# VHH binders against Ni-sirohydrochlorin a,c-diamide reductive cyclase complex, component CfbD (cfbD), part 10

Target 1, 370 residues: Ni-sirohydrochlorin a,c-diamide reductive cyclase complex, component CfbD (cfbD), of Methanosarcina acetivorans (q8tjz8)
Amino acid sequence: MTQKEISIIHPRPSSIVAALYTLRDLNVDVAILHGPPGCSFKHARLLEEDGIHVVTTGLDENGFVFGGHDRLVEVINKSIELFNPKILGVVGTCASMIIGEEMHDAVLEANPDIPVIEVEVHAGYHNNTRGVLFALESALDAGIIDRKEFERQEYLLIKATEVEKRFGAASKEYLAPSRGDLKYKVAKRLIELLKEGKKGLVIMNAKKETGYMFADITLAVSEVAAALGKKENLVNMANIDPELGLPRVRQHAQYIMRDFIAHGVEIHEIIGGMDEYPIAGEKVSELIKEKYSDYDFAVITGVPHAIPMENLQHMELISITNGPRQVLPLKEMGHEHVLVEIDLHPKTLGVSEIVESEFGATLREVAKEA
Short names: E, the ipSAE of ESMFold2; O, the ipSAE of OpenDDE; V2, 0.75 times the mean of E and O plus 0.25 times the DockQ between their complexes.

## First folded at step 1 (VHH)

Design U4 (framework vhh_7ubx_2; at its last look DockQ between E and O 0.02; V2 from the best seeds 0.00; counts 0 for: pae E 19.8 > 2, placed apart)
Fold by ESMFold2, look of step 2:
Order: C-alpha cells, then sequence, then structure tokens
Structure U4 (fold): chain B 370 residues (1-370), chain A 124 residues (1-124)
C-alpha cells in the first residue's frame, strides 16, 4: 500500500518532474537522472517522444553507501558518445541530496566540453515550482539564459501560483473531477449564437505545448463561422508571441501561427507569449474594455480562469480547459459552459502541428447538420 | 601546460573602445565554454559573458550591450569587444575555461583554468 495511491486528493508533479520539463523548454539534448531507477520514468517516456533523451544512473542501495560518482561519470561520458549533445542536464533525485558534492565532482571529472546544467533539487519539496526555479537558476549560472529572462520566468511562476490558489484547482481543499458540460450541446449553442449574428471573441490562453490542441478550437470556430458567412463577427486572440519564452516555448508559438496562416485563420490580437498565460488576461481585459465591449460571447481556451471577469460579465462564456477539477471553479466565476479536453500530454508532446481536439471535432460534426 | 594569456588592456579615455584577446594553449579550446570575468581592487569578481563551444552567448545586463564576446576556434582565441567605456569599467579582466559549477549557485566563479588577467583603466 502506497501513501501516494491512497492519500492523493489533488495530485501534483514532483519538483524533479518540473525540472525535467524546464530542461526540455531550454532545449537540453540529454537529461541524466542521478538516482534510483524508476524515479520519474513515466514522464521520461513522454519526454523522449518529444525528442529529448532522458537517461539514469540507476543507483541502488549500494550507491547510497559508496556514492554514485563513478556511475555518473560513466553515464555522462556515454551520453556524450551516443548523443553528441549541445547542452547536458544532470538532475539530482532524492538520493543525490545526501551525496550532492558527488554530483558536481563527477561532472568536473568527466570534463565535458559543453555546458552542463546541474539541478540540485529534492523531491521532498512540496512546491513543484522549486524544481523549475532550480533548473532556471542553474541555466543562468551556466550562461544559457540571461538574468532578465530568469527574472521574467520567476515572475511568471509567482503569478501562475497566485492564479491557481485564487481561481484554480488549488482554490479549495478538495475539488471533484468533472467532464464538464456535454460537448454536443455546447457546440449546438455556439452555432446558434453564430446564426443569430452574435459577435464573439475566441481567446486562446494556452500553456506551452497544450496550445497545439487548444488552437484547433480556434481553427474549428473560425471554419464554422466562415461556412455560416459570419467570420467577420469573430475576433481571435492568442498568446502565441514567437519572441517570448524559453527556446521550445517560442518554437511552439511559431508552429501554431504557421498553421493558422496555412488554414487562413487570422489572429487579430497577440496577447502575450505561451509562458504568459498567468498574466495575459490583463491584456485581454484592456482590449475588451477599449475595443470589444459590445461583443456578445467568448470562447476561452486553455487557462480560462486566468482571464479577469471585469469586462466579461455581460458575455455568454464557453470555456475549454484540460483540468477536470477546474469545472466547478469556472462555473462559480460565472462561466456558463465549461468543457474539458483530457489526456493533453499524450496528444501534444512530440508534435509540431495543430492536433484535433474533441470539441473541435464535435463542433465540425454538428455544423454539418446546419 | 595549460595557458591562458590576456592582452589588449591599457589606459583609455571615457567613451573609448578596447578589444581584449585571450590566447589559449595546452587544451582543446574548441571543446570549452569560455568566460570573461572582471574584478576591481577590493571587490568581488563580476561575471561579464560566456560563449559556448558552439558560439551561443550570454551576457550580464549591467554592460547594457556595450560588450560583445566572440571566439575564433581556429586561432584558439577568445575576444571581448568593449565600447563606450566608463570609469566604473576599470578592473582586471581575465578569461576562464570550464566553469566548475555550471548550474551550481553555491560555488560561483570557480573555473578549470583562468588567466592572470589584463588591466583596463578608464580615466580622463
Amino acid sequence: as target 1 above (370 residues)
Amino acid sequence: QVQLVESGGGLVQPGGSLRLSCAASGFTFSNYAMTWVRQAPGKGPEWIATISSGGSTMRDDSTKGRFTISRDNAKNTLYLQMTSLKPEDTALYYCAAGRKYYGSLSRPYEYDYRGPGTQVTVSS
């Protein structure tokens, strides 16, 4: 019996997992998990589908007593031989906190001719942002990012935490998962709004690679509106600024915009970078107040609870999230319709193009009846 | 065996320019990330910029784009182009190879190799 399997009410990723995803965002070629086998390996499998090599030193109980120095040197040298990386990451696990000087000494002995990001993080930390911060601090120290970018990322992490505590799944001690409203019924309602000549905002406020799926909703709504002769009643907003974010984050924005262009879909307002979802809602609110206060409805995808309600209260809101525990908080905020896209990471890791969403598919199918 | 030799320092007027060089020998230069550090008398070291073996650069914002790091792997030479020099830029400038604590915040400014430095003095 595992405490994690019977005690978890609101599951959250470990700091080690958060560090691995940060290394991916920095385009680290190889990440070495220094510690026991089995730690974080389900996420390692997902990340390898995204083209980053994740390997382990695989320490056992003898590694605790005699240290893992020689094993880490061996894995570093083998990783360089096999993968010829431009940047190497070494992430300490629970075991490596006890032997932390060993990790650095092993990197010095291997003496690689490339930057090495040494992330000294312990899985026992309850706040998963610690793993992100340690990876970013390590990248700053290695000269891979500058201090301005580090400070921007730190600020965004603070704001993301505030959003989740105030409006997100961490806003209550317990939130039951829900699949949300029925996609078929919401699709019919959306088509009805378009047929009635209502003016709508389509707001994508997506987090990194999840944007590949949420962008399909922008695509589907635009396609259906065009088929109804109502395309000019829509304004598309998206947080896909290709100049903001860590390297992989910028790449996602570039690919998504390429695909919008290829489908003839215009993004009328760029509201920030794909790492700016916690604060992009301020720009949305300003735009609505200044230019779009007479609009009737909004389709909000990604992180809808990060958009301030101040200028949305008069609109009928259709909100699509990937968080099944987000449904109740969104409805309490005043979102009339809340939909859930599940299993986002298996569908969006390792892709470089917009992928079809369940709601996008439903909307397209229902539109054939009209 | 390993040798790093800086040159190009000297006395310059405010607003002037200097190009520092760091000649490397005794190790495979093209395999190392290279760093410029400066240190004024009585003060701690100050990281200026790092350039990877592949040419990617990071700079401290305090130079506000006045300093440009570059390398020539064929000549085993690291460069620092300095422009719009100010009196507060007066320091000993040294190059370093193989930052010992990539990603470690507990031991900054430790490197596998460092040179003796070249003095830059900015005064009227």
Scores: ipSAE 0.000, ipTM 0.126, lowest interface PAE 19.8, mean pLDDT 81
Fold by ESMFold2-Fast, scan of step 1:
Structure U4 (fold): chain B 370 residues (1-370), chain A 124 residues (1-124)
Amino acid sequence: as target 1 above (370 residues)
Amino acid sequence: QVQLVESGGGLVQPGGSLRLSCAASGFTFSNYAMTWVRQAPGKGPEWIATISSGGSTMRDDSTKGRFTISRDNAKNTLYLQMTSLKPEDTALYYCAAGRKYYGSLSRPYEYDYRGPGTQVTVSS
């Protein structure tokens, strides 16, 4: 998760919040926040909806005075009893001067038969990168990831920051979302391109769970092209390498690929893992230059601004994003047709299959009339 | 009439192997993606593996090191090779053909056709 995404979820982004989202991506079942209730991440609803239980030791004046060791042991044992987790996370919070030693001693005393990822994060760090790195270092220490994966994740954090500042939307201006009219007009245009025999690229460059909705656009385009006898005019690309990334990231790619295969949709080019969206654009550019330079149009979903314009300038671009703030910056880059999928978070959190998109549904409906 | 008939199940000891077969008739087998699904007593259906008409496969992470899906289009037959079987693999295994094209994705594991299943029991 980027700093911008965290700020939407939490009014003041913190390293603690970033650590929790990283534990989610590691398939941690239960994360225990160890510290006083007044300075921890309080609004865990989004994480709960995404399949991770967040509990707190809730150290009051009594627990704070007596060090909190017994309380953490109690919460570890109760969490195992109530949730039967496969992996447990313990995250230190503010007002814990000896939190690392206290957490480790409590874990040793509880002696659970499951892996425990211990993350010591001081509340004074309001840097999302530090929270992610602390959780990844703790996962490395626990044997959940190896050194190579840790270094890859660190590299991707740097690249994600570069994408958001250099190519991403920092605009305070954004267009009000269009209710059906624009999606209808763009769907009609796409069908016209297919009927005229134009060759198209359908590129999904998606972040984790958002891939479930953007994958529906790839499904819909493939369905419509098949109905028009134009399947051979499309090349599908997606960042859904099923073997790359943290466990939950791989699982998302696997579920999306499962559904593509079940629907008879071919993904011609794998452009990276789902966590590689900041760098997948390089692979896309290479592929276009080598194989697809004579293509007439592209449908780009997810993070279109991460795809370099160098090899796209001659194509008619249809771009579908997850946020209205991306519209004006993408148009300024040369993306003339820019659409927004709405309610992405409530429709994709906790899901394990492709979810219908508004543009996909519109395209299917318009195609029935054609 | 469309028929999917599974075979090859039975009682096996932990650590053993079984090969399941699914014989298909009444539709153009080579045009369909095929799937193996299992259902343990008192639990919902669990996806195991899918294979495209062209032979591309996708397998559930929890079993992919032990289970292999394959097909023979000339014989209209789908296979599941299972190795290193565990007691938790005890379930009714059934094969399924495709998913509704242009259909709703709101429900998991909706298939155009499914077989009655073959029972696999792993015990000592």
Scores: ipSAE 0.000, ipTM 0.461, lowest interface PAE 11.2, mean pLDDT 80
Fold by OpenDDE, look of step 2:
Structure U4 (fold): chain B 370 residues (1-370), chain A 124 residues (1-124)
Amino acid sequence: as target 1 above (370 residues)
Amino acid sequence: QVQLVESGGGLVQPGGSLRLSCAASGFTFSNYAMTWVRQAPGKGPEWIATISSGGSTMRDDSTKGRFTISRDNAKNTLYLQMTSLKPEDTALYYCAAGRKYYGSLSRPYEYDYRGPGTQVTVSS
């Protein structure tokens, strides 16, 4: 039974932006937006902080009428000259699509001696994963990734879409943003659970660079538990397999693992790569069923709604997400405590080490008073 | 060249035991999670157990109490000890190698290498 496609009326991430982030994950040095100067401006600036140069052809009214071929050629050459990239990305926009631009012709004319990932994308797709897929397809064609990795990514995209449709932003026509529960109250509760000698799972299921901040929560919980003499009551799980994912994604996992080690935090279970947040829950469920069925509570960070509830129903759940619109779905799923790390994504761009979270900080402070 | 070669299969009576072995070559065995999968006629592949550097996991059914997965990294060999075999255990048993922390067929891309399999037949 084809689940009736819900007409979603709240804004969603753009496929253009998704393509840009994918290029970043592929360690593209320069991404050229073939479109108006303001297209994806906010995200472009954020990506600049993350080490990828994002430039625009600056299509204007004249470009809309006469085309942007020459301008694209010019910008390709200029980008090569200015940044000496190893890999170049060219990303389409709504404008380039509407005017029927053949971006490949411009690339051919420019004839760069480096690989070019051409992504013909616009923001009119209902599913933002299309941007990712198009980028990956082009990368595959360019020989930047192999077929195996492509298939892996494609599978993950499918699973991500499923999660979003069931429990995420695509699960309802409209989801109101919420700030979630008060952090200090939840911190108190967590400390109480620890004091009572309850067994807890600390599960990080983070999406890519967001893991840098979510990892702080893992640290904080461990620190507090240690201070209470209850460190042995915790099992840490994290999706930080450094062998999985695109180059940048693997690097994040490596850095986070490094920092965990540096802080004396043991990750007892690796539950996947940092791009496997849609399916990491399967591993979690298996582990719980096999090893941790007697645990009392779980702190889940990153993408909590991707964790199946089947084996979590008996646990008190503390979930931390970076999506305000995810609060209601998580509550409906049965997560008793739901927190939101506001502006987490911008705070984790361009970093290479664990970043302090608000909840982590709160937990540490509350613990001092306890 | 990467090779996985299963052995130890055969015909056994119900209630009997078998020990399957998988000899690995051509890759760094210790860096891989090793998995046993079986496929019965007319059925899809079924995950049995996985053993990684972090430990082992097994499906939560009747096999959990009857089957044991182990490995010898020095010998580049994976083992599956099967006891109390039942007719329903009849299948082609495969050894698969994947990345260090994979444990299920729910992720088909996790297995990098697979052997040709060894036939296990449980019949009176």
Scores: ipSAE 0.000, ipTM 0.254, lowest interface PAE 15.0, mean pLDDT 89
ESMFold2 (binder alone), look of step 2: mean pLDDT 79; pTM 0.800

Design U7 (framework vhh_7ubx_2)
Fold by ESMFold2-Fast, scan of step 1:
Structure U7 (fold): chain B 370 residues (1-370), chain A 124 residues (1-124)
Amino acid sequence: as target 1 above (370 residues)
Amino acid sequence: QVQLVESGGGLVQPGGSLRLSCAASGFTFSNYAMTWVRQAPGKGPEWIATISSGGSTMRDDSTKGRFTISRDNAKNTLYLQMTSLKPEDTALYYCARVKGRYYDSSGYYPLDYRGPGTQVTVSS
């Protein structure tokens, strides 16, 4: 049969998904998807596990023909009654000026006593940046964040894109290092450095929820060094400023810091907020020049390629990243040992405490043999 | 009264460059995202790029390697730097203010005010 001629935009859920995760980072309690249900349902389940309710108006052919105004008003009112949210998000899933106007009119009619972040983001865009910016601009308009924080987030998105483009697209094929054997060999080398009395920097430069996993590496190194009587030879740095970033990002830093304190791990230098991973390398470089230029090795976790090599060249580097595409560029930059730690299951989603890493577990096991 | 006035268009040879300007008045320019849109003869409007109040840019993939959007909030002026111009870039170029709280994934932000446009003609 003859296919209908339409402007075919293959819907990609990434911009809608990015907007929803940004609303989560803003501590939105309930996000209403206004439009037909789509592939966002899988991410809706993951977001529910992370404490945000995702509700849909479920627009069908009648809703599109007659408009979804009445349904959206009803869903807003029901969501407020059922969940008593502090902040509500409304995300459009249909590409139309009419739908955007309808969403605004529905919010005005419902007249909730709480802030509403209205985001008209449809499927059709492939990168997360557009979805994040749409949600942040809507949050600014709703008074949830101020202009200074919005501009900081924009700057960080630009810097994050620059970091990812430098390392993310260079190779179409990459073979991850051996997970078992290489981690074991590197763990043995780190223990040798500690036994020899070498001084080390343990630098965590991590993104959001991956921080829970990378923090375990700092924890494991501190445990092993303490057992060897060498804790004084370590300086721990981390991008876990508890007062910087969107509300949920600050909470992640607070939870990680709480766990470090509970385990007797000292973080000597705060190098920024968890959203500042693209720029934290500047502060790390300043600290090394000022205080730590005589150190022998560094363990760098999370986003090691965001940290400039200039002050690291004399150190033996152990770098643990969550992206396999960064391994070859890091080795070409001069990183001695490069490991990959992947959250293959979203084991960091919805957690509020440090979770075990593969390298941390390997370190603890090898230390028992030493 | 919101007013947007474009300038800098004209005739240019293929491979040439042009810089378009858009002078804004009647509103607090620094509070709004701004966009460039073009319309070729006999075709509908095509989105080129949007720049947020803070300077973050979103660009159409087909032109982003050749066109750069920028702004000067102190001068209430929006710019479009165009390089490596092709005959298919011939169009009327409009600047526009992004409408309120809604953003459209159809390749442009919803717009409330547009300028009269400046004509760009690429020919040899």
Scores: ipSAE 0.000, ipTM 0.131, lowest interface PAE 20.8, mean pLDDT 78

Design Z11 (framework vhh_rezetamig_d1)
Fold by ESMFold2-Fast, scan of step 1:
Structure Z11 (fold): chain B 370 residues (1-370), chain A 126 residues (1-126)
Amino acid sequence: as target 1 above (370 residues)
Amino acid sequence: QLQLQESGPGLVKPSETLSLTCTVSGGSISSGGYYWGWIRQPPGKGLEWIGHIYYSGSTYYNPSLENRVTISVDTSKNQFSLKLSSVTAADTAVYYCARDSYTTRWGKTTYYFDYRGQGTLVTVSS
């Protein structure tokens, strides 16, 4: 098993990269990049780890002169022969857009017996949302998703942009990831709350594959509470509806739920799908107001800043997020105990089971001392 | 033009399973962009949505009925069906099959039926 190191650099992914990740979420087996070698190469290699084959037509000077139509037909036929895909994606790169090739003509000539999602995006589009929307529109046209799901995804992209702009992603200030003593101190505090007989909510509001790591925090808290005879004092909530979202998003929820069941962990409230993290906070707030207003503390993992503070003010909050840039905004919202998980992508990309978190490991260790 | 036609028994005994089939003509169930579903109208009451299915097999049910309802699709016959178990006199209604059109905005989904069958009366008695 290989876990590749992921370089986290500025700038943000291009519309081409966003389209590729959207094709992955649609369970596309093979994505063909129609253009010169090297466009989005690093992300293409990472997608291979997640089970999607990324192939390029490799247009060179001769390809520009003679057109890439024949080469694309050949690559489509070879991809079908080699990989036997259920769904094929074709993504136009900067070069194919410049030379004015029509990918649709090549797809019609190849006439594959499987659905093809055709995405024409140019690297000059800076908005990631465009790449996602173009891939989703193509999936709608191919009959892979329906109009209801397309419009739901569009709404969720608007809400995700609003959350990122207001809270986490737009922040220029950040602290280094929380390590060592802070996680230890917070773990001790959580065990103190449990021993004192306090009632707690464990809320996972996670994005896609990061859910595999944040789910370990729910596991660890449940394990420690059970050891203390306090399992009945916990309510677990998670945005892991197994029937909502694009196919790969549903698969992530299903795998996480499978592992919770295998470990005897009950999820009392399903707060939405894993793509609904920008809006799941409203359902959490309603549940707290109606059923859980007498609870003393909450452990909130994934995207805590998407959960409104209105019904959380009386609780002691322990928030675990996936990025250091979210720390200061969360503290400004009233989340004093803010922790950061690191190495999410290297540990969660390509996995199909819950993976150990740093806070979960710390909590399990501290519980042995208690 | 798209046409939908219900078929099934008009009389069902209490505690048994109501089974209805909808035959679609003039269009394909396997076309994307639409759900195929069931609605009913009890005597003297408004329309009640039962559930719908997407051509891929994904189903969505009215929460008040979800533990008794199964909707399935047979794309080879261009048909979809409803099974409603453990019926009581309260399940007496005119049942319609329909093609669902919808709009999702602000996390809310609005359904409307652009095509529906003529309806079939199902009486739960005896």
Scores: ipSAE 0.000, ipTM 0.099, lowest interface PAE 22.1, mean pLDDT 79

Design Z16 (framework vhh_rezetamig_d1)
Fold by ESMFold2-Fast, scan of step 1:
Structure Z16 (fold): chain B 370 residues (1-370), chain A 125 residues (1-125)
Amino acid sequence: as target 1 above (370 residues)
Amino acid sequence: QLQLQESGPGLVKPSETLSLTCTVSGGSISSGGYYWGWIRQPPGKGLEWIGHIYYSGSTYYNPSLENRVTISVDTSKNQFSLKLSSVTAADTAVYYCARDLWSGYYTGRDAFDIRGQGTLVTVSS
């Protein structure tokens, strides 16, 4: 797995790609792209690795001219026969949009006995949030989510956009990714803090795609603290509410919690759902002010820039993010020790268990020397 | 004031299923973000977390017990229950029902906010 594939995993560069990722989050088993071959198919390959089958009607010259209704009915029936899906998605591409085709008529004719989420979206749209919203509106229409959840998702999409524009990857300025030497030095410092009997917060505020990797940092810190007889000095916080979010988002939180329990790791504070990373910082601030204002240090993983500096200013901060573009914004906010996990590759797709992080592995190695 | 009370047989034969019920009074199990669960203490040993349930039906079990444990909730009766199948002498313990914020794995730090009084279950022929 390559650096190029890592960069493709997170961005939703088109409305069609954004719709497909949203269908994945809705636990759609098969997504049918209705249009010409080649439209957004590079991301379809990665989605298949994450457990969603992506098929296409592959509209030829005749289908392009006359709407492709018969071909879509055929592909719906074959997809049901081949994959036996619980939920089907149908996504219109640029060809479907320009020929004025009615995808709904084809779905009615096929009359599947399973829920169908129908998303009509155009690949030419530059704003990827349109694809997310169209898929969510279609899921609401299909009864897969209720209006309250739709409104919550819309609110979170607005807040996520705000966070990324102000603090995140939209910045052209970035620092080169941290290497093993820096991770080694920070791991050694963390062990010193634990040995000195300092009290620490381990805060995971992670996006679903990176949660399995950042969870390993919480796991490694807990393991090392336990080995030093200092587990009682830690408070673990995580945005892994198992009851909040789209079905696949809840499932990720459940898998991560199962692994924490299997390894004897206690999560003391649930700070929100995995899709609530843009707003979980408010809950963290309240908890620190209320219960943890006397804590000496914090390890913050995932999206540290979404957590307000208010009530963190007196703590020694170790912040671990998934993108090199986040390093300079975090330092500008007052985070001194900033690390990057750059070994985020497709091994995190389709997984149902915590995967080893570079910092976690480094921390475990340094602890053996202690 | 919220109270939890265990009920069920004090003696279970080896290979049978242990069935316990917890009745919640002074509050509703469907209110708040609380999880409702079971912990046990074998004679001369520490507390062991069995599992917990959210009132919507989502369950989390100790992996060591997962294949034998079922926890269910009845919101209309304000009760939740434990079934532990294929019991052996190793399952002899005082069983407690408890309320938890889902703080993760119970480590003996009194992470459970409220507990029942406990009920002794002996597995014997």
Scores: ipSAE 0.000, ipTM 0.149, lowest interface PAE 20.6, mean pLDDT 79

Design Z18 (framework vhh_rezetamig_d1)
Fold by ESMFold2-Fast, scan of step 1:
Structure Z18 (fold): chain B 370 residues (1-370), chain A 126 residues (1-126)
Amino acid sequence: as target 1 above (370 residues)
Amino acid sequence: QLQLQESGPGLVKPSETLSLTCTVSGGSISSGGYYWGWIRQPPGKGLEWIGHIYYSGSTYYNPSLENRVTISVDTSKNQFSLKLSSVTAADTAVYYCAKEGYYDILTGYRSYFDYRGQGTLVTVSS
């Protein structure tokens, strides 16, 4: 990825963009953007790199005059012919209520032999949460997910919003990401804890594709502990339940689990699905209280702020997050060492295996001096 | 239609080696992008992944079983095999061979593995 591409990896949230990412998570193979050219097109390019084909009807002056209906039928038929998709998505873009009516009629006329998820967003919906819900409601209507899974996703979306609002409001300041010197110092401290025979929890509470990089930290810690003869002092926890979540989310968990097994890394506790990161902290707290209350330290990666401080207060905490704005709030919560993995999304989009992290690489290097 | 079929002895004596073969039909084991693996389910317990192989011969094993497991592939016969040494009563299970991958539609298998084989019961007793 270039710097220009990196700058658009974190686009401004919108209902249409959120709907497209939700369709990606549903393993939609092709998403058709129905509306004028250019509407959300720059965001759609990132999704192409992440395995979903995005096409547009490109309604111009002629399409407005001669009917978007005919154009959409044509694009549906051509998309099926060209890509042979298992699931098709159709999303209304920057258009009026008339486009929504055309979308449904066009899908009925095309009558494809595959499920179609239709996402209509009326003018005035600016909350990305609405885009997620509309896509999920359409997936439910198409039989792609059942009501139980829809209700679970809705619940998780509410919980994710609560966690981010409460945590994000704690501080608007951030500590700039440090040079490698901070990662070196923390890596040296972790090796000292292992050499002293301290017992540690390695907890990955990750979301989406970022799990591929955070998983490397679990790998690196396991490798270093094994080299020191201290692997038995570690308990690995991860939210990688392979049977929970939307199809793409389950796929991420399955690939990460595959790689852990391939590298001889045992995950002792499955703390939930990857979409359950907002609530996985409850399971972690229960496990610590029941089995791991005598542990000396914890390495927490991904979304550490979603894990309650209850039962962690006596432990030395090493927390690795993907956002610099999370550093100060985590320190205020009592996290002793807080590190940031930078450029996480551009390094993990489109990948299907564990990707090297900066902290993991630093830890492996420092261990050679041990 | 891809089909996987397990074959081997249904009874193995303690301390001996369990040998199972999976025959693949309706598709080629030499197709790239997939691992071919073994999973087992002891009576009343959950599924346990044993290991998998790529058609080139590269293998990955469950660390808990690594010292006892060998998986091999024969692309000319479109087969892959499992050998589990030094068996005990704890190895009694239904053994499945599988094409490993994710299945995109929720109407398919919701597991880490596609259990295309019907499974074969192996009892370890004298």
Scores: ipSAE 0.000, ipTM 0.099, lowest interface PAE 20.9, mean pLDDT 78

